# Ledger of designs, part 46: VHH binders against h2kzm9r124to488

Target 1, 365 residues: h2kzm9r124to488
Amino acid sequence: RFTIDTSRAKSNQYVVSLCSKKIGIIEYPDGRSDKQPCDVYWHNVVLSDMNKIVTSPQSRVNKFPGMTELAKKISLTHSISSMQKLFPDEYAFYPNSWFLPAHLADFHAFYRKAQALGKTEMWFIVKPDEGAQGTGIYLINSPNQIRNVDQRQLVQEYVADPLLMNDKLKFDFRVYGVIKSINPLSIYVAREGMARFCTEKYEKPDSSNFKNLYAHLTNYSLNKANEAYVHSNTLQDQTRGSKRLLSTVFHQLESRGVKTKRLWHDIKLILVKTTLAMLPEIMLHYEHHFYDSTGPQCFQIMGFDVMIREDGTPILLEVNAAPSLTADHIVPHPGRTLLEGGQRVRSIVDEVIKIPLVRDTLLLV
Below, E stands for the ipSAE of ESMFold2; O stands for the ipSAE of OpenDDE; V2 stands for 0.75 times the mean of E and O plus 0.25 times the DockQ between their complexes.

## First folded at step 12 (VHH; framework vhh_6fv0_2)

Design t6 (at its last look DockQ between E and O 0.85; V2 from the best seeds 0.00; counts 0 for: unsure alone 64.1 < 65)
Fold by ESMFold2, look of step 12:
Structure t6 (fold): chain B 365 residues (1-365), chain A 124 residues (1-124)
Amino acid sequence: as target 1 above (365 residues)
Amino acid sequence: QVQLQESGGGLVQPGGSLRLSCAASGFTFSSYDMYWVRQAPEKGLEWVSWIDSSGGETYYKDSVEGRFTVSRDNAKNTLYLQMNSLKPEDAAQYYCARITETGGFEVIYPYDYRGQGTQVTVSS
C-alpha cells in the first residue's frame, strides 16, 4: 500500500493528512517505527539534512534541496536576469533589477539614459538580500537615495501602474505551480489560486506621498511574507482587504474588459520561464546535496506572486518555495487583540484552493 | 485516442509563405485551446502560437507576430497556421498540441504534442 511520512509537515499536516485519508494513503504522522522508507515524505520547509532523512531512491519528497535559497529575491533575480540578457523579450515579465554594490554603476547609467529620454519621476524599490517578510524595503526616485550603497541589496523598478479593482486596491495573484520532476522537467499549474489585496487604496508614487507609501509597502510586504497571518472577521473584510479566489477576480476582470484568457496564458508562461531560469541551480544543488548517493525524486509546490499592469501585462514579483498549505487562521475575539487570545476559524478561500492542490499533487506522485 | 496529424510543410525561400494544417481526431476538438510549437535541430520545443477553443482569441510569440496567423475550423476539426515572410530561423519541425488537464491542474511543461510534425525548411 502507498505510504506517506508527514512527521515533518508541521502546520501543513492537517491538509496533507486529510488528503491522504481521502486517497487511501497510509500515513505515518510520527515517522515510521519499522525502519522502512515511505513512498512520500511531506516536509513543511526545505530541510538541510534531507539526505539523512530521505535515503531511499524509490522515495519522493516534496522539496528540492536548496530551493529556499534559490527562490529568495537575489538568487531568483540572478537566475532571471541571466535569461533576460540572452532573451530580453521572452523574460520581459520581470522588472529591471540591479544587484548592489556590483551593479551600482549600471543602475546610474540606466537612470541617466531614462532622464535623457525625458522620463518624469522614476521609482524604484530597494530590497535587502534576506528577510522572509521583506523587512527594510523602501522606495527611491534617484540612485543617490540608496542607503548603505556598499551593502548587498536589490534595486528593482517599482511597478507604479498596477491594474486596480473598482475599490482601488492593489492586489497580486498567488499562483500555485508544481514542479513534478526536473529530469525530465514536468510542470503543472493549479487552475485555482489566490488574489491578495492591500488593505488601503493605492496611490501612485510622487514626492508628496512618498513616506506614506514607504510605510504601506512595508506593511504589504510583511503581510505577503506571512501567509499564516490573515485578519478578517466579517464578510465585508473578506471582500475588501484579504484573500479572494483567483477565479473570482478573473471573472471580475473579465467584466471590466480584461482579456482573461490571454492573461492566464501569459501567467502560465511566467511559471514555465521562471522554472527554466532556475533549473540549472536547482539541478546543481540537488547534485551537491546527494553527491555520495542516488537521492529521492523531488517534487515541490511553489507559490508565484504575479501582479497585473494597467495594460493587462502580468509581472512576476517573487517566488515562494514553501507556500503555506493551511486552511485556517487565528482571529482575535471581538474587542480584543490577538495577544489577548483568539480562536481558530476555517478559511473557505484557503480550503477551496489548498485541499484540491494537495490532493491532486499527491495523485501526481 | 487523441490523434493530431500535421501537414503543409515544405521548402520555401526567405520571404515565402506556407500554410500548415493539423487534423485532429479522438477528442472533442472544439472544446480545447490549441498550440503550435516547433523544434529546430539541436533545440528544444518552442511555443509559436495559441488559439482558444472558439477561435475568438489568438496570441503569438513576439518573433512571429505580424507574420504568422493561427486559425481553426471546428466543423472540420482542423487547426491552421499561415506563415508569411518566412525567415531562416523559422525552419523547424512544426507540431500542433492541445492543452492537457489532470484534476485541478493544467500541464504547462512539456507541451502535449502527438503527431509526427511537418518540416518547414527555409533556403539560405
Scores: ipSAE 0.684, ipTM 0.829, lowest interface PAE 0.5, mean pLDDT 82
Fold by OpenDDE, look of step 12:
Structure t6 (fold): chain B 365 residues (1-365), chain A 124 residues (1-124)
Amino acid sequence: as target 1 above (365 residues)
Amino acid sequence: QVQLQESGGGLVQPGGSLRLSCAASGFTFSSYDMYWVRQAPEKGLEWVSWIDSSGGETYYKDSVEGRFTVSRDNAKNTLYLQMNSLKPEDAAQYYCARITETGGFEVIYPYDYRGQGTQVTVSS
């Protein structure tokens, strides 16, 4: 029977264990005491000793060495920027970006040029490289508004023309992809994903509203703290929730006359092109990590955050090398804020997405 | 077994035209969206055009929009690509392809189901 080591799965252990049981995989949550190799190793994080743990070339591991670092904002930008130089039209799906402090002068130059061309309403988003869950993110409309120019961070053009539905809430998609292998390269996309909605109505950024991150940032970790966040209890009511199924939103868009087949196609291309941009570094890290032996086969679930512009074109916002695979959330107590505590409850949207995702990934590899 | 066979390639002068065909077998052709992809020397596979299962929707790479026309005859299990106003940059091996679904996934790279291809050469 197929075996899986989940001793390092950590936060992923619950879902992986559940799926393993469903499909008949023998799980070793504490590792194998007999020191025999497992067919699959599921790790939450790649550690330097992974090559000592995963010793069989016939085994598979759910993480590529170095992917976590490579998917970070600055590293990702380096990879994509390299491709943009060679293929500017093909990689137009990634907004102009500058990493500080190295590109500060370039950013100033860009801004000056834009000003000279009469583009006076440009906004930028500043993202800490090590930041997660929206922490430390803010908007600016001038380079002089950068709070700390010496800090390692990404400056990116803000997408100010998002596609909006009737509720006027800004939203993006978390699309899940699986890199099954890198040699040869093989990429899969999950048909079901997540739509994340802001909790405040979107308005174009200006001096009065640019600090309202509930209107401008789609991150769940941020918006869940807002009282206006809508938790869904059923698949029926998720159609109006702050977190929705990708298929639901696509259906809603189709009803509005959006060419959803084309949109999905374009999103798939973004996943492929982004992965291709990262591939050289992925291969280097792999070879480096397994330099003294034949390495195992690596695969990895990736999250791609994609926003749709008003004109229907998708834009890549972020790549996540370790998307959350948890299927619950905390709901505030009645009449209280999330800061005052809450109850952990089942997230139907997350369950519908993530359980099949992990299950089918295990079946795939 | 899924089989795809491309034909119709050849040598043309800039501004010339070619019509590619793809014969499909081994699956219900009318149930699948079909794609044209190409690979030029020292380049990877790139998407050119696709048509939905019914033929009601067609989409094109920007660089070929207005010049290329994709069509299909489901009764004949055949996919077509009319290429007009050909340019040197259009020179490539052209493949017809079908996307594969596995469980809740779509295979998005590479195009696993594709034929041997047909060579298009545009003389300078």
Scores: ipSAE 0.840, ipTM 0.921, lowest interface PAE 0.4, mean pLDDT 94
ESMFold2 (binder alone), look of step 12: mean pLDDT 77; pTM 0.782

Design t7 (at its last look DockQ between E and O 0.81; V2 from the best seeds 0.67)
Fold by OpenDDE, look of step 12:
Structure t7 (fold): chain B 365 residues (1-365), chain A 124 residues (1-124)
Amino acid sequence: as target 1 above (365 residues)
Amino acid sequence: QVQLQESGGGLVQPGGSLRLSCAASGFTFSSYDMYWVRQAPEKGLEWVSWIDSSGGETYYKDSVEGRFTVSRDNAKNTLYLQMNSLKPEDAAQYYCARVTETGGAEVIYPYDYRGQGTQVTVSS
């Protein structure tokens, strides 16, 4: 039987343990006392001593060294920008981006040029590099509106023409990819993913609404705090929820005449191209981390946040090297806001997505 | 055993035409979407075209749209790629490919099944 060490899985332990049991993998939640190697090591984070823990080249580990840093906003932008220079048409799926403070002058130059061409209604989104879950994000329509030019942060063109459904709520997709290996490169995509909806109706940004993040940002961590957030209890009611299955939304889009097969294909290409852009750095980090021995085989579940433009073209917004694998959420108490407290409840949408994802990943490796 | 065998490549002048074929065996051909991919020197594997299992939907890389036509004959277990108005940048090793699904996951790179390929050269 295959063995898995989940002693460092932390928040992932529940789902990984569940899946291990389902597929007949022997789990060691506290590690192996006999000091024998496990077939698989599941880590929540990469630590500097990973090469000391995972010593067998026959073992597999669910994290690539350095991936967390590489997937950060500025690092990702650097990787993709390098490819954009070589293949501008192929990498048009990533909005023009500038990382501060290094590219501040370039950003100003871009803005001036755009204005000269009559593009007076451009908006940009400013994202702190270390920020998570929408923290510190804001919109601007001029470089002069940057709050702190010395802070390490990403400035990106704001996607102001999102595809909307009848509810007029802005939404994006969390698509899950699995990098099975890097030598040779092998990438998988999960057929089921997540659609995240804003909690307020979308309107094009202007001076009156640009601060309303509930209309402009799709992040679950942000929108869950809004009273308008719709939690779903069943697969039937999730069709109108703030969190929906990707397959549900695709079905809805198809009914509206959207070419969903083409869309899905384009999304898959984004995953591949993005991974390819990151690959040189991934390989460097791997070699560096395992410099004194033959390293284990690494694999990793990745999250790709993709938005669809009105014209049907997908745009990459963010990559997550450690997407949440929890299958519960907090529901506010009746008559109260989430800020006032809540209870943990089962998330049917998350379960449907994440349990099969982890299961299938374990079967792949 | 899944087998794919490409043929029809060759040397053509710019503006010329070629018709590639792919013979499939070892699986139910009519049940799978099929892909054409290519690899040029010093370039990675790139998607060119795909056709759904029924042949009802076809899609193309932008650079080949209007010039290339993918088709299939499920009765003959054969995939085709008609390439017209060929350009030097079309020169590559061309492969037919099929993907595999494991549970709810599908391979997106570099495709699980691919033939030996057929060489397309475009030169004056």
Scores: ipSAE 0.720, ipTM 0.887, lowest interface PAE 0.6, mean pLDDT 93
Fold by ESMFold2, look of step 12:
Structure t7 (fold): chain B 365 residues (1-365), chain A 124 residues (1-124)
Amino acid sequence: as target 1 above (365 residues)
Amino acid sequence: QVQLQESGGGLVQPGGSLRLSCAASGFTFSSYDMYWVRQAPEKGLEWVSWIDSSGGETYYKDSVEGRFTVSRDNAKNTLYLQMNSLKPEDAAQYYCARVTETGGAEVIYPYDYRGQGTQVTVSS
C-alpha cells in the first residue's frame, strides 16, 4: 500500500497518475483528509512551505528546498565557476563566465590572452541584472562594448561553433537526470532524452549581423513553438521534427563519424560534475529548511540542456529544476491558426521520454 | 551477488608499465559494458576507460589515450587495463565498475564498483 500525494503536481499530474496506476501506487490527487502522511509527495515546483506540507521523516518529496534558485543561471554559474578555479580541466564543459563589475579585470585579461594566442573572433553573451529573463541580453565581441560596466551583470562565452545537422539547424539535447538522494549522493540518467531544434537555419555572428541575432537569443526556448515548428506525429517522423529523440540524433551523428558513445559518456560526466558543484548549496538549503526536525528524503528530476560543439565536445547550457513532464502539445483546429486557439493532442516523442522517466523514478524511490 | 576484484597494482617508475586485472563473478559478465575508474587523494572517482560488452569498442579519458589499453576476456570473466608510459599523475587506487541499470535508468553516480581496488604508485 504505497501512497502518493499528487495534489500539488498540477500539469504533471496526468503522467504521474498514469505511472502510479501502472505500479499499483495509491494516489491522493486532492490530498489526504485522514491526517496520515503519504509515502511520496509529487510537487510541480519547489514550494517554500514544504516543511509544513511534508512532515514525516518516512516520506519522500520530489523537490529539494531552494533548488529553483540554485539551478538559475546566476547561481549555477557561481557554483560551476568555483569548481573551474579548482579543477579547470574537469569543468571545461561550461562556458567561461564573469560576474561584473567584480570580474571586469579578469574578463579583460582573458580577452587579451586569447588575442595573443591568435583568437581573432570571440563572442560573448551579456545578461544584465534585470527582472525578466531574456530582457536586455546582447552579444559583444570585445569588452569595450559592455553597457553600464558598473552594474551587476553576467558575461559568458558565446558558443558560436555548434555542431549542425545536414539541415543546418542549431539544436540542444535535453537530458534528464534524477538525483535520488544526497546523503549518500546517488544520481541516475534517463536512457532517452530529447533533441530540440531551432526553427531557422543557424547564422554565425559577425560584426554586420550580431544585433539582428539579439532577439533570437532572448526568445530561443519560447520560439520553438512557432508555426515553423515541425511536430513529430510518429516515431518515424524523427528526421524532420523540431523535437526528436536523442537516440535518433545520436544514430544520425554516428553515421557521420561522430564518436557517439564517447559523447554520451561526456554528457553523463556533465550531469555528475554539475550536481557535485551544486551539492554544498543543496545540502545547506536542506539543513536550513529542516534544521529543527528530521526532514523527508528528497529526490528530484532535473533537466540538463547540452549543446555539442562542431568538434564533438558537449557544453552545458542550462539546468532546469522543474522540467515539464507533460506528454501533449497544442495543434490548431482544422482550417484555423494556432493563434485562434487549438486542441491538445498526444506528443509521441514526449510520451516515449517522460512516461518511462517518471515510472523509473517512482521505482527508484 | 555481484563481485569485482582488482589486482596487478604496484610501484613503478615514470615511463614504466603495469597490467591491472579485474575478476568478475555473480553476474553475466559478457552482457555488461565495463569501466575502469580511479581515485587519488582529495579527488573523487575519475573515469579512465570504457569497454563495451563484446570488447569491440573502447574509449579513454584524453589524458590516458594512447598509453592505456582496456581489454576483456569474456570466457574468463576478466577485465584488463594495460598501462604504459606511466606518469606521476596516474598514481591512484584503480577500480573496475559495471555499467549498471535499475529499471530503465542508468546509474551514473556512484560508479558501481564493489572491490577494494588496486593501488598504482608512480615514483618521480
Scores: ipSAE 0.535, ipTM 0.779, lowest interface PAE 1.0, mean pLDDT 82
ESMFold2 (binder alone), look of step 12: mean pLDDT 80; pTM 0.807

## First folded at step 13 (VHH; framework vhh_6fv0_2)

Design y1 (at its last look DockQ between E and O 0.01; V2 from the best seeds 0.00; counts 0 for: pae O 13.6 > 2, placed apart)
Fold by OpenDDE, look of step 13:
Structure y1 (fold): chain B 365 residues (1-365), chain A 124 residues (1-124)
Amino acid sequence: as target 1 above (365 residues)
Amino acid sequence: QVQLQESGGGLVQPGGSLRLSCAASGFTFSSYDMYWVRQAPEKGLEWVSWIDSSGGETYYKDSVEGRFTVSRDNAKNTLYLQMNSLKPEDAAQYYCARVTETGGWEVSRPYDYRGQGTQVTVSS
């Protein structure tokens, strides 16, 4: 029987264990006491001793060495920018970006040029490189508004023309991809994903509303704190929730005349192209980590945050090397904030997405 | 109920040291990765350090690497942050934090739980 070590799965353990049981994989939640190798090792994070734990080349591990760092905002931008230089039309799905402090001058130059061309209403989003979701993010419409130019951070063109539905809430998609292998490159895209909605109605950024992050940022971590956040308890309710199934939103878009098949095709291409951009560094980190032996086969579930422009074109916003596989959310206690504690509540949307994702991933590898 | 209580902050001169502590209760402390985060005036919350559930792995923000040391005592349900060679830019309210899904140093996770924080001031 197929075996899986989940001793380092941590927060992922519940879903992985559930799926393992469903498909008949023997789980070792504490590792194997007999020191025999497992077929699969599931790790919550990339650890420095991965090469010491996963020693059999026949084994598989659910993390690529260095992927966490590579998926960071600045690192990702470097990878994609390299490809943009070679294939500008193919990689237009990633907004113009500058990493500070190195590209500060370039950013200024860009801004000046844009102004000279009459583009006076450009907005940019500033993202800390080492920030949690939504923390430290702010919008600017001039380089002079950067709070700290010496700090490592990503400046990116703000997508000011998002596709909106009747509710006028800005939203993006969390699309999941599984990198099965890097040589040859094999990537699978999950059919089901997540749509994340803002909790405040979108308005084009201006001096009066640019601080309203609930209208401009789609991050769950941010919006969940807003009283306007809508938690869904059923699949029926999720159609109007702040978190929806990708398939639900696609259906809603179809009703509006959006060519969803084409959109989905374009999104898949973004995942592939983004992975291709990262591939050289992935290979490098792999070789470095397993320098003394034949390494195991690595695979990894990735999250891609994609926003749709008003014209129907998808834009890549972010890559997550460790998307949450938790199938619950925290509801604050009455009269308290989430930071003060809360109750774990089942998330049906997350379950519908993540359980099949993990299951199918295990079946794939 | 998840509770986190930070202590150990204070006023120090540049180059000085502080040791922060965080008392955890209301959950199985040893099962969760823990974080130190900080918020300076007029700045957003920023990640400082991560330690895994076992204490075997630690990671740091680049700006504090080599100066700060995170540790934990699972038997005492306590998280620590030794801060050496403090700089003015280190001045902030420091929080210990836990996320719903434990992750690494740069995992995009919300800080779902944190304490009231402890103030660190660095001034000559």
Scores: ipSAE 0.000, ipTM 0.209, lowest interface PAE 13.6, mean pLDDT 89
Fold by ESMFold2, look of step 13:
Structure y1 (fold): chain B 365 residues (1-365), chain A 124 residues (1-124)
Amino acid sequence: as target 1 above (365 residues)
Amino acid sequence: QVQLQESGGGLVQPGGSLRLSCAASGFTFSSYDMYWVRQAPEKGLEWVSWIDSSGGETYYKDSVEGRFTVSRDNAKNTLYLQMNSLKPEDAAQYYCARVTETGGWEVSRPYDYRGQGTQVTVSS
């Protein structure tokens, strides 16, 4: 009775197709030939011509117009910092940020105030506007270390006190949220997520860290390139992999005395408060994109990357508007290079997370 | 259906104490975390305290920490709030509220049910 168009799902199509079969949704992997609308459209990215593809107001599409740009670091930081000015205690979960040169005086004032309060070690990451992803970024511990202060750039507090596991590895959590609707606001948080670990032990920040900056950051892609990367092939191997289930890490934190129910509650609040900070721009982009007709009901699976300070306080690092929903990865055939072709290998960790996430999302809509 | 009935409010002088109760019915009380929230006249709702389903963990708004104690008796399906050293700023209608069940995993509503409340008045 319900139909789904997966013709634009690309790499995510496998998981969406599997879930559609399990719950009885009729799938059109190549689109419908009869020109009738589907109930759900599943896109892998936000498409600029979404209003030409999804024309029925009764249809649902799994992307909000403009969300890719709204979730990027600069736009996200602008949205959250605006809320920090209004509600500083409620938005303390995001690092303080300054857009230079406009906020240079504000940054100096922040630093002087923190010194007056007795903070002796403060680190900041500087992201010059002209740098590509990761190029030209550097750490500072004083405002006078900023290079080319009249150049457009972003300065953000750096978390130098991450909570480490017994193996001294820095990690973050990938938590999945579903924005079901924005008027009224309806947000769901998946129970299971991913914990991503650096493959090397945490090192104190210093001026030489730029050669190994990624040791202070975690993500799945970097860990896959590292020779020390450990694939998790069973749930029992979770304590040793660079990619572990959130539930496994929470159990480890409980055994160390961390109040994980409070932590999880605070993480869920981060997702809600972040969405609230973005909401005015989400609404404006929707109205602009569908200004000449009633648009579809948008929903979206979002990825939230959260780090924990040593005092147990969660911090939002990043929002991903189109997190991968794949449950496998491609490795080279034995004795061959990946350029010569490859084969798909199942990821049990990704299956445990993503199949229920997609299934439950389809049931919601 | 879910029902929450607050009691124990009244008039006290500054520095006094009150003990609020919340009788729960229509659901498995021991499976849910609970809130106390309050509302002063012409003000919005204000979160006061949280307690987990077992009663083993509690959390308080900073302005009441050290003065208020939340507890529960799961055998009696009853939530309590002991309020000591009451101040005029604590005067409000107090409600108990059931924390939204995460089995349905919606988090945009921090609680899904609350009672009609009990009035706490602090004056001298």
Scores: ipSAE 0.000, ipTM 0.324, lowest interface PAE 13.1, mean pLDDT 78
ESMFold2 (binder alone), look of step 13: mean pLDDT 79; pTM 0.796

